# VHH binders against Uncharacterized protein AF_1724, part 6

Target 1, 305 residues: Uncharacterized protein AF_1724, of Archaeoglobus fulgidus (o28550)
Amino acid sequence: MEEKFRNCILGLAVGDALGMPVEGLSIENIRQLYGEVRDFLPSPYGDLNAGEWTDDTEQMVVLAESILETVYFDPENFAERLKRWFLETNSRRIGPSSTKAISNLMRGVHWTRAGVFSDTCGAAMRVAPIGLVYHFSLNLVERYAEISARVTHTGTAAIGGAVAVAVAIACNVLDFSDEEMLEEVLRRVEAYDNLLAEKIRYANEISDRDVEYAVEKLGNSISSLDVVPMAFYSYFAGKDFEESLIKAVNAGGDADSIAAICGAIKGAKGFAIPERWLEGLKDREFLEELATKLYELHMRIVKLT

## First folded at step 1 (VHH)

Design o02 (framework vhh_7ocj_1)
Fold by ESMFold2-Fast, scan of step 1:
Structure o02 (fold): chain B 305 residues (1-305), chain A 119 residues (1-119)
Amino acid sequence: as target 1 above (305 residues)
Amino acid sequence: QVQLVESGGGLVQAGGSLRLSCAASGSIFSINAMGWYRQAPGKQRELVAAITSGGSTRYGDFVKGRFTISRGNAKNTVYLQMNSLSVEDTAVYYCARYYDSGRYEYDYWGQGTQVTVSS
């Protein structure tokens, strides 16, 4: 079970770092510049080195540290930690919805009113710790994923996206089959956003098709309606961790978020991460320690329940 | 790189229909959804409809059931079919690559086409 926690956290960070250099690029641009991305590359914009992750991983760490402090997810604590992170981060890659929502929090708007009506993927990309720690109750995973999303996003696809990712991670830690996991995800997500649920179902149906076909059908914009289905497509299309992440990264668009989410879900299933990616990953030991702490918290909670 | 050229705007009576077309030339940044926005005098620009490269659609609540966005046979052409038009639909309509990102500025916009609904 601990290995699944480690591979989920590391898988998210690996996906983020792999996708980082091609974020915003089309499939055609990736092919022209790199051929196929299979390993860490530096940012073409000079902001990040090879193996370095973005705000996707940073916000996941913020959520994890919030949960480690409060034991049960507390949106007030998470909002305070997001404000501190926002003031101190050097990231140039923070999404517009997160920026506006955190600015509202900074102005003293309560977290229940600070979120913006937007379907960007900021909520889904960070939600992994909730799926890991609270996997003993899928209802609690869903509720905490929803509340964590609402701190910054009120769009139904953003909230549904966070629910989809957290539930998929929880089901994978519980050793659900892919079919059982997908059924649980779709049943819960359709209550938030029916189009997102249908796109996730469709992502599985086209998992035997190439990445170009998947992007044409599902999209690769920064919307949760595109990112989350593309992450599920990549998860189902790959036979192992490496193949899933390579497909996710080479989709382009919001590639860092697609690959981060795919890596988290695939890691939670227990798939091994290629050692070459772990050796190149920024702050690997910190992330491994974070995963161990989340696992230890989970074990303490289930003994109390 | 990319130029968006709009057509199909004009004057129409309430209850009528119009079809807007947006043809892109050059290389399109294919990762973004294509969309239609509108701006009435003195108001903020608002999203009317968006379509992903795969054909998934999103609509503003004020146009659901009346407007339909689609892609043409040319991969870089997007259409907005507007039915049951009302005076409240009067605005300049802009074709755009749908943009919702603060990470990198990827916007391309058409010049706008005027739609005036009278009755």
Scores: ipSAE 0.000, ipTM 0.135, lowest interface PAE 17.9, mean pLDDT 85

Design o03 (framework vhh_7ocj_1)
Fold by ESMFold2-Fast, scan of step 1:
Structure o03 (fold): chain B 305 residues (1-305), chain A 119 residues (1-119)
Amino acid sequence: as target 1 above (305 residues)
Amino acid sequence: QVQLVESGGGLVQAGGSLRLSCAASGSIFSINAMGWYRQAPGKQRELVAAITSGGSTRYGDFVKGRFTISRGNAKNTVYLQMNSLSVEDTAVYYCAVPYDFWSGKYDYWGQGTQVTVSS
């Protein structure tokens, strides 16, 4: 189980760093500039080096640190930590919805009212720690994923996306089959957003089709309605961790978030991450320590309950 | 923005002990963690030890069981107690404070303190 925690956290960061250089690019632009992306590359915008991750991983770390402090998820603690992160980060890739919501928190708006009506994927991309720590209760995973999303997003697809990702991670840690995991995800997500649930189901149905076809059908914009289904498509389409991540990255668009989410879900299943990606990953050891702490917290909680 | 001041380096004989100190000033909001790295001539910097604000510690494989890191949270100071020193421990030791310990994208480094272990 500890390996699944480690591979989930590392898989998220690996996906983020692999997708980072092609964020905002179309499939054709990627092919022209890089051919097929299979390894870490520096940002074409000059903001990040090869192997460096973005606000996807940063916000995941913020959520993890919040949970490590409070034991059970506390949205007020998370909101305070997001405000500190926002002031200290040098990231130029923070989405507009996260920026507006955190600006509201900074102005003194309570977390229950700070979130913006938006379906961007900021909530889904960071939610992995909730799926890992609270996997002993899928109902708790769903509830905490929903509340963590609401701190910044009130859009139904944003909330549903966070639920989808956290539940998929929890099911994979529990050794559910892909079919069982998908059934659980769809059952819970449809209560938030029917279109998102349909697109996740469709992502599995087209998992034997190439990435170009998947992008045409599911989209690759910054919306949770595109990012989350594309991450599930990439998860189901790959036979191993490497194949899933390569498909996710080469989808373009919000590729860092698609690949981060795919990597988290696939890592939680226990798939091995290629050593060459781990060797190039910024702050690998810090992320490994974070995963170990989350696992230790999980074990303390289940012994107490 | 963050200033790090190291002290305690010097010359010591093999088998001896040495304690390094690092004081952080100008810390903003909070420092999540502080740590020590070292760099021997012709080699890359490697992690020696790190401690989080919550007290969790991590050590490099080559120093486990010999070195101990500790932190005075309120004072933003960390100590590295180095026991059973060997010639292979000779290096410049750097105190480091990342802006975000786990993101590691933005970090501050002290100027370094020389540790020389004689045979």
Scores: ipSAE 0.000, ipTM 0.114, lowest interface PAE 18.9, mean pLDDT 86

Design o04 (framework vhh_7ocj_1)
Fold by ESMFold2-Fast, scan of step 1:
Structure o04 (fold): chain B 305 residues (1-305), chain A 119 residues (1-119)
Amino acid sequence: as target 1 above (305 residues)
Amino acid sequence: QVQLVESGGGLVQAGGSLRLSCAASGFTFSDYAMGWYRQAPGKQRELVAAISSGGSTRYGDFVKGRFTISRGNAKNTVYLQMNSLSVEDTAVYYCAARGYYKLFDSDYWGQGTQVTVSS
């Protein structure tokens, strides 16, 4: 179980760092600039080195540290930590919805009213710690994923996206089959956003098709309606961790978020991450320690119940 | 109307130097990261150098130590100083501008300028 926690956290960071250099690029632009992305590359913006991750991983760490402090998810604590992160981070890659919502929190707006009406994927990309720690209760995973999303997003696809990712991670930690995991995800997501549920189902149906076809059908924009289905497509289309992440990254668009989410879900299943990616990953030891702490917290909670 | 206009390309002998300039207009230059890419016939386009809005620089493996990227925000221009040129540096060089906000700003590309290094 501990290995699943470690591979989920590391898989998210690896996906983020692999997708980082091609974020915002079309498939055609990626082919032109890089051919096929298979390894870490530096940012074309000049802001990040090869193997360095973005706000996807940073916000995941913020959520993880919040949970480690509060034991059970507390949106007040998470909102406070997001404000501090926003002031201290050197990242200029923070998404528009997260920026607006955190700016609202900084101005003293309560977290229940700070979130913006948007379907961007900021909530889904960071939610992994909830799926890991609270996997003993899928209902709790769903509720905490929803509330964590609402701190910054009120769009139904953004909330549903966070639910989809957290539930998939929890099911994979529990050794559900892909079919069982998908059924659980669809059943819960339908209550938030029916179009998102349909696109996730369709992502599985086309998982035997190439990435170009998947992007044409599902999209690769910053919307949770595109990012989350593309992450599920990549998860189902790859036979192992490496193949899934290469497909996710080479989808382009919001590639860092697609790959981060795919890596988290695939890592939670227990798939091994290629050592060459782990060796190049920024702050690997810190992330491994974070995963161990989350696992220890999970064990303390289930022992107390 | 966004424009990126490259200049300074041409013919140079191996071991020589060349300075490329890219004049930008139609956007707030100081807010954008700027980069140079190159593409030789039959090869993929590759990153040569990039400079962030804050001045941090990155270089492709084959040019590090030989090329220097810099920017003049007052002149809305990014530069690429190319020293110790080799025949393998022969390519069309493209100027690029990219926004810092995640998928908020669009990418801009110049038309390219030819650099030919003779033996």
Scores: ipSAE 0.000, ipTM 0.153, lowest interface PAE 13.9, mean pLDDT 88

Design o06 (from o04 with A97K R98K G99Y Y101G K102P F104R D105Y S106E; framework vhh_7ocj_1)
Fold by ESMFold2-Fast, scan of step 1:
Structure o06 (fold): chain B 305 residues (1-305), chain A 119 residues (1-119)
Amino acid sequence: as target 1 above (305 residues)
Amino acid sequence: QVQLVESGGGLVQAGGSLRLSCAASGFTFSDYAMGWYRQAPGKQRELVAAISSGGSTRYGDFVKGRFTISRGNAKNTVYLQMNSLSVEDTAVYYCAKKYYGPLRYEDYWGQGTQVTVSS
């Protein structure tokens, strides 16, 4: 069980770092510049070195540290930690909705009113710790995923995306089959956003098709309506962790978020991460300790309950 | 607003030990990762050690096993215990408030404290 926590957290960071250099590129641009991305590369914009992760992983760590402090998810604590992160990060890759919502928090707007009406994937990309720690109750995972999303996003696809990712992680930790996990995800997501649920279902149906086909049908923009379905497509299309992540990264567009989410979900199922990716990952030991602390918190909660 | 005040530097002979302290103020110390960096003349500033808000540590390759970073949240202080010092450890040592993880953005820097190791 602890290995699933470790591989979820590391898988998210690996996906983020692998996708980072091709964020914003089309499939054609990736093929022209790199052929196929299979390993860490430095940012073509000079902002990040090979193996370095972005705001996807940073916001996930913010949520994880919030939960480690409060034991049960507390949106006020999370909002306060997001404000401090926003003051201190030098990331140039923060999404527009997260930027606006956190700016509202910084100006003293309460977290219940700070979120913006948007469907970007900022909420889904960071939600993994909720799926891991609270997997003893899928209803609690759903509720906490929803509330954590609402701190920055009020769009139904953004909220539904966070629910989809957190529930998928929880189901994978619990050893649900892919079919059982998908059923649970679709049932819960449908209550938030029907189009997102349909696109996730379709992502599984086309999982035997190539990445170019998937991007044409699902999209690869920064919207949760594109990112989350593409992450699920990549998850189902790959036979192992490596194949899923390579497909996610080479989709282009919001590739770091697609790959981060895919890596988290696939890692939570217990798939081994290629050692070469772990060796190149910045702050690996920090992330491993974070995963261990989340596992210890989970065990503490279930023994007390 | 944010202040980092280093102390404990000085002249020491090879094989000796020093303990550096960094007293922090102007922020909620327990919520932030802290780091120690060093810069020798003509060299770039490099990571010596970092400690997360939760207590996990990271070390530069040349100091691992010899140096220990620790923190006292009640005193708002981060420490660097330096053992088995060599001439190559001679540098100005800087305390930094780190944004997030051990190797991420440094928000604020202290004034620096000189460590000189004589042969």
Scores: ipSAE 0.000, ipTM 0.184, lowest interface PAE 12.6, mean pLDDT 88

Design o07 (framework vhh_7ocj_1)
Fold by ESMFold2-Fast, scan of step 1:
Structure o07 (fold): chain B 305 residues (1-305), chain A 120 residues (1-120)
Amino acid sequence: as target 1 above (305 residues)
Amino acid sequence: QVQLVESGGGLVQAGGSLRLSCAASGRTFSDYDMGWYRQAPGKQRELVAAIYSGGTTRYGDFVKGRFTISRGNAKNTVYLQMNSLSVEDTAVYYCAAYPRGWYSGYYDYWGQGTQVTVSS
């Protein structure tokens, strides 16, 4: 189980770093510039080196550190840590909804009113620690994923996306089959956003089709309605961790978020991450320590006297 | 207000069977994820069996094939059927419930525990 925690956290960061250089590019542009992306590359925008991750991983770390402090998820603590992160980060890739919501928090708006009506994927991309730590209760995973999303996003697809990702991670840690995991995800997501649930179901149905077909049908924009279904498509379409991540990255668009989410879900199932990606990953040791701390927190919670 | 009341514990001989019940009161129970935990003498509490609100069940490796978790028809009671009991199953068994939805206050509910003693 500790290995699943490690591979989830590392898988998210690997996906983020692999997708980072092709964020915003079409499939055709990726093919022209790189052929097929299979390894870390530096940003074409000059902001990040090969193997470096973005705000996707940074916000995941913020959430992880929040729950390590509070034991049970506390949105007030998370909001305070997001404000601190926003002041300290050098990231130039923070999404528009996260930026607006955190700016509201910085202005003194309470977390219950700071979130903006938006369906971008900022909530889904960071939610992995909730799925890992609280996997002993899928209901708690769902509730905490929803509340963590509401700190920055009030759109139903953004909230539903965070729920989908956290529940999938929890199910994979629990060794649910892909069919069992998908049924649980769909059942819960339908309560938030029917279109998102339909697109996730469809992502599984077309998992035998190529990436070009998937992007045409599901989209690859920054919306949770595109990103989350594409991450699920990539998860189901790949036979192992490497194949899923290569498909996710080469989808283009919001590739760093698609791959980060896919990597987290696939890592949580226990799939091995290629050593070449781990060797090139920035701050690997820090992320491994973070995963160990999350695992230790989980064990303390379920074994509390 | 949710209360979990466990029953069915007691003394049983090795190879015997015992059925634990956990009854919840105060509200609908079908949205709850439910688990049975145990704490053996000198050991930490561990998960024995879980049933999730969607009906999926999971078991600890040490009880797989011997124990079965199920819900009553009204979904207001969870059962743990324990077969082929061994001395190593001796422990206090706890029922736990995790409700859907976040409210001010407690997020999980635990019963007081029921003692199961298996004699050789």
Scores: ipSAE 0.019, ipTM 0.538, lowest interface PAE 7.8, mean pLDDT 88

Design o08 (from o07 with A97G Y98K P99Y R100Y G101P W102Y Y103G S104R G105T Y106D Y109V; framework vhh_7ocj_1)
Fold by ESMFold2-Fast, scan of step 1:
Structure o08 (fold): chain B 305 residues (1-305), chain A 120 residues (1-120)
Amino acid sequence: as target 1 above (305 residues)
Amino acid sequence: QVQLVESGGGLVQAGGSLRLSCAASGRTFSDYDMGWYRQAPGKQRELVAAIYSGGTTRYGDFVKGRFTISRGNAKNTVYLQMNSLSVEDTAVYYCAGKYYPYGRTDYDVWGQGTQVTVSS
C-alpha cells in the first residue's frame, strides 16, 4: 500500500517533468524536434531544467500539505494555501482558469464563489492526494474531489475529471481490476458530465490503437474533456509504467498534464517507475517524504495498528 | 503587463496587399508564442496565423498561401503580410500573445485590434 502511495506521487511528478518540454507541441513537431521523447529534456523556453516539474506537481503538493494539516479535506484551508502558493511560486506555467480563480480568492471572494466556469484540467492534475488518503471510502473520495475542484473550477468536465482521476487512484490502491476501476469511474463521472464519461469509455476501447489515432479521436487540448481521456488511453495502452508514460508524453498538446495524471494512476496500481527517471527527478526525496506522510495520515484515519 | 499594439490596417481593394504590425512592450517578447486572430461583425473570432517562440508557424486554411507571419525579436514585433485580399478578409484583426506552456487557444494578452476593410 505504502509503495502505491510513493509510486502515485512520484509517478505524477515524473509524468509532469517528462511532458514539460513538449507541452503545446503537436505530434508532428515532437517527431521533427526529438523523434520520440523517452527521457527528461530541458524546457525549450529556458524556464525549467531537465527533470523539473511544473504547476501540476506544485498544486498537488499544495493539496497534500493542506490535507496533512487538516486531516480531513477542508476547502477553506486549501484555498488559503493556494493563495500563498500563487504569491510564492516561480512557475511560468499556471493555467488561465487557476490564475483567474486564485485571483478571485486573493481579492477576498469566498472559495464557494471564486471558481470560474471552465473545463481546463487544473483540478484533475492535482487531485491525487485525495484518492490516496481517503481510498477507504469511494463516496468520500468522490465528494472531496468534487469540492477540491470547485475551489477553482465550476465546469462539469473539470469537476468530473477530478472525480475520475481520484476514483481511479483509489480503486488502483484497492487492487481493483482495470475493468472494475473503469466501471466505478464511469458510473460516478456520468453524473457530472456524460460526454467525459463517453470519452473515457472510448479511450479504453481504442487502447490497442497508436497515439496519433487516439489524439485524432480524443484530442490533446488543455480541456479536461481531452486531457483526462488521453491519460486513461495512455494508462490502458501501456503494458507497464514506462510504456504508458512514453505514450502520454508523445501525444503532445497538454502533455505534462496528460502524463502527470497517467503517471499518478499507473503508480497507484503499483507499477515500478524506471530508476533512470527517479534519478533525474527534481526533489525526489521531498516527494518520497510527502508520500510517506500521506500514507501515515491514511493509517491514522483508519485506526490501523 | 505585456501590452500589444497593432498597426497597418486600413481600406484596400480586392486583390491588394496590407502588412500588419504588432509591437510588444513589457516582458521578454522572445518567450511568447504570437498569433493573429480576426473577427468579422456577427462572426466568431478565428485564428489567422501563429508563430511560436521556437519559430514554427501555423495558418488558418482560408489564408494559407496568401498570408505570411514573421517575427522580429530584436524589435519586439510580429508581422502579418496579407496578399491577394478578398472581401471575405474584412474584419478587425487582433494580435495575441501567449506564454509557454499555454495551448494554442489560451492567449494571455490581446491587442486592441486594427480594422481591415477590403472593397470589391
Scores: ipSAE 0.000, ipTM 0.138, lowest interface PAE 16.4, mean pLDDT 87

Design o09 (framework vhh_7ocj_1)
Fold by ESMFold2-Fast, scan of step 1:
Structure o09 (fold): chain B 305 residues (1-305), chain A 121 residues (1-121)
Amino acid sequence: as target 1 above (305 residues)
Amino acid sequence: QVQLVESGGGLVQAGGSLRLSCAASGRTFSDYDMGWYRQAPGKQRELVAAIYSGGTTRYGDFVKGRFTISRGNAKNTVYLQMNSLSVEDTAVYYCAAEIYYGSHWYEPDYWGQGTQVTVSS
């Protein structure tokens, strides 16, 4: 179980760092510039070195630290920590919806009104700690994923995307089969966004097709309607952690978020992360410590509940 | 491979309206983000409006409430309805496909040729 926590957190950060240099690029652009991305590369814009992660991992850390403090998810604490992160971060890759929502929080707008009507994937990309800590109750995972998303996003696909990712992580920690996990995800996501649920189902159906076909059918924009289905496609299409992440990264578009989400879900299943990626990952020890603390929190809650 | 063809630009008086259209060839864009950018002389190209996969829309603050972006009857056509135009809206308007975060670091995969919009006083 502890290993699943570690691999989920590390898998998210690895996916983020692998996808970072090709974020915004088409499959054709990636092929021309790099061939196939299989290892960490520096940003072409000079902002980040090989193996460095972005706001995807930073916001996941913010959520993790919030729940470590409050034990049970508290949206007011999370909102306060997002404001502090926004002031302190050097990231220039923060999505437009997260920027606007956090700016609202900074101006004193309560978290219940600060979120923007948007389907970007900022909520789904950070939700992993909720799926890990509260996996003893899928209903609680769903509710906390929804509330955490609403702090910044009110779009139904953004909320549904966060629910999809958190529930998939929880099911994988619980050793559900892929079929059982998919059924649980689809049942819960349908209540938020029917199109997202259908695209996630379709992602599994086309998992035997190549990445170009998947991007043509599912999309790779910054929308949760594209990012989350592409992450599920990559998860189902790869036989191991490495193959899934390579497919996710080489999809292009919002590649860092697609790969971060895929890595979190695949890591939660217990798939081993290639040592060469762990050796190159910035702040590996910090992330491992964070995963250990989340596992310890989970064990304390289960002991008391 | 993908091409974007813009239409609907021209000269209009302040307070008037224009509708820009962008027809995409090569594939359906119903599952991808589409956007409109503009560039005035001496300024950087800036995002005016975006419509993401699933229909969520975003606008620059300078056009919010005046402009509306939408997808047409054809899934691969996007429109920008521009109302209450002012002289400050004068620019070359570009259709873009598969736009990403509005950072100056990321460029859309595909750009249209641009269409001139001139607003007279």
Scores: ipSAE 0.000, ipTM 0.118, lowest interface PAE 19.0, mean pLDDT 86

Design q01 (framework vhh_7qbe_3)
Fold by ESMFold2-Fast, scan of step 1:
Structure q01 (fold): chain B 305 residues (1-305), chain A 120 residues (1-120)
Amino acid sequence: as target 1 above (305 residues)
Amino acid sequence: QLQLVESGGGLVQAGGSLRLSCTASGRTYAMGWFRQGPGKEREFVASISWSGGSTYYADSVKGRFTISRDNAKNTLYLQMNSLKSEDTAVYYCAADRYGTWYSKSDYDYWGKGTRVTVSS
């Protein structure tokens, strides 16, 4: 189980770093500039080096540190940590909805009212620690994923996206089959957003089709309605971790978020991450130890009677 | 292996200021400052979470010292104002991968220390 925690956290960071250089590019632009992305590359904008991750991984770490401090998820603590992260981060890739919501928090708006009506994927991309730590209760995973999303997003697809990702991670840690995991995800997501649930179902149905077809049908914009289904498509379409991540990255668009989410879900299932990606990943040791602490917290919680 | 290197210590007059820095060879979760004065046990001074969202201070330094960090540089800072003779100590940087701030035993990595002498 500890390996699943490690590969989930590392898989998220690897996906983020692999997708980072092609964020915002079309499939055609990627092919013209790089052919096919299979390894870490520096940002074309000069803001990040090869193997460096973005605000996707940074916000996931913020959520993880909040949980490690409070034991059970506490949105007040998470909101305070997001405000401070926002003041200190060097990231130039923070999404517009996260920026607006955190600005509201900084102005003194309570977290229950700070979130903005938006379907961007900021909530889904950071939610992995909730799926890992609280996998002993899918209902708790769902509730905490929902509340963590509401700190910054009130859009139903944004909230549903966070639920989808956290539940998928929890099911994969529990060794659910892909069919069982998908059934659980769809059942819960439908309560938040029917279109998102249908697009996730469709992502599985077209998993035998190439990435160009998937992008045409599902989209690759910054919306949770595109990012989350594309992450699930990439997860189902790949036979192993490497194949899933290469498909996710070469989809373009919000590629860092698509690949981060795909990597987290695939890692949680226990798939091995290619050593060449681990060797190139910035702050690998820190992320491995973070995963170990999340595992230790999980074990401490389930032993409390 | 994570390494921590402190700098910025020195001799300063009472009422003066110093800024200590600690550079880590890689990313850390929580970081803190501890100090050990002549004939005293190592004591907690201040700590900060990875995001900077939580800071904690010993009562003896509240209002005078400010802890901050620059994650892009893997660097921790301690701005020390209104220094007193009792602030004379070797100051140690400590790093925790996981975010507990209360006990020196909670920190996994330590620097070798930088000396601060406050003349009266």
Scores: ipSAE 0.000, ipTM 0.227, lowest interface PAE 16.6, mean pLDDT 88

Design q02 (from q01 with D96K R97P G99Y T100G W101L S103D K104S D106E; framework vhh_7qbe_3)
Fold by ESMFold2-Fast, scan of step 1:
Structure q02 (fold): chain B 305 residues (1-305), chain A 120 residues (1-120)
Amino acid sequence: as target 1 above (305 residues)
Amino acid sequence: QLQLVESGGGLVQAGGSLRLSCTASGRTYAMGWFRQGPGKEREFVASISWSGGSTYYADSVKGRFTISRDNAKNTLYLQMNSLKSEDTAVYYCAAKPYYGLYDSSEYDYWGKGTRVTVSS
């Protein structure tokens, strides 16, 4: 179980760092520039080095550290930590919805009203710690994923996307089969957003098709309606961690978020991460320590429950 | 596991200067310096945000000490000028996530400390 926590956290960061250099590129542009992305590359814009992660991983760390402090998820604590992170981060890759919502929090708007009506994937990309720590109760995972999303997003696909990712992670930690995990995800997501649930179902149905076909059918924009289904497609399409991440990254578009989410879900299943990616990952030791602390918190909670 | 290693401590004459360094084995967001003098409780000295854009100082060191960081090197610095005998202490580097910059109980990672002695 502890290994699943470690691989989920590291898998998210690896996906983020792998997808970072091709964020915003089409499949055609990726193929022209790189052929196929299989390893860490520096940002073509000069802002990040090979193996460096972005706001996907940073916001996940913010959420993780919030729950380490509060034990049970507390949206007020999370909102305070997001404000501090926003003030202090060097990231130039923060999404527009997160920026607007956190700006509202900075101006004193309560977290219940700070979120913006948007379906971007900022909520889904950071939610992994909730799925890990609270996997003893899928209802609690769903509730906390929803509330954590609402701090910044009120769009139904954004909320549903966070629920989908957190529930998938929890199911994978619990050793559900892919079929059982998918059934649980779809049942819960459908209550938030029917189109998102259908696109996740469809992502599994086309998992035997190539990435170009998947992008044509599911999209690769910054919307949770595209990012989350593409992450599930990549998860189902790959036979191991490496294959899933390569498919996710080479989808282009919001590739860092697609790959971060895919890596988190696949890591939570217990798939081994290629050593070359772990050796190239910036701040690996920090992330491993974070995963250990989350696991220790989980164990403390279940002993008291 | 993430570790913090302080260096730069030593003996210095009153009115002199020292630069303390703290190297982290990986990325940290919020970092700070704390100190514990003989027979005293551990106290806050200075903190710095991840971006380096916000710094905070204890009243006793304002204008004399400057905190800075180099994120590319995972290194925190404390430039200490106009040192006084009351600055004699073991100085601890601390690293914590984004929240609780001013509360020592919020820092999860601590170095073992580096001793600073200011002689007259």
Scores: ipSAE 0.000, ipTM 0.170, lowest interface PAE 16.2, mean pLDDT 87

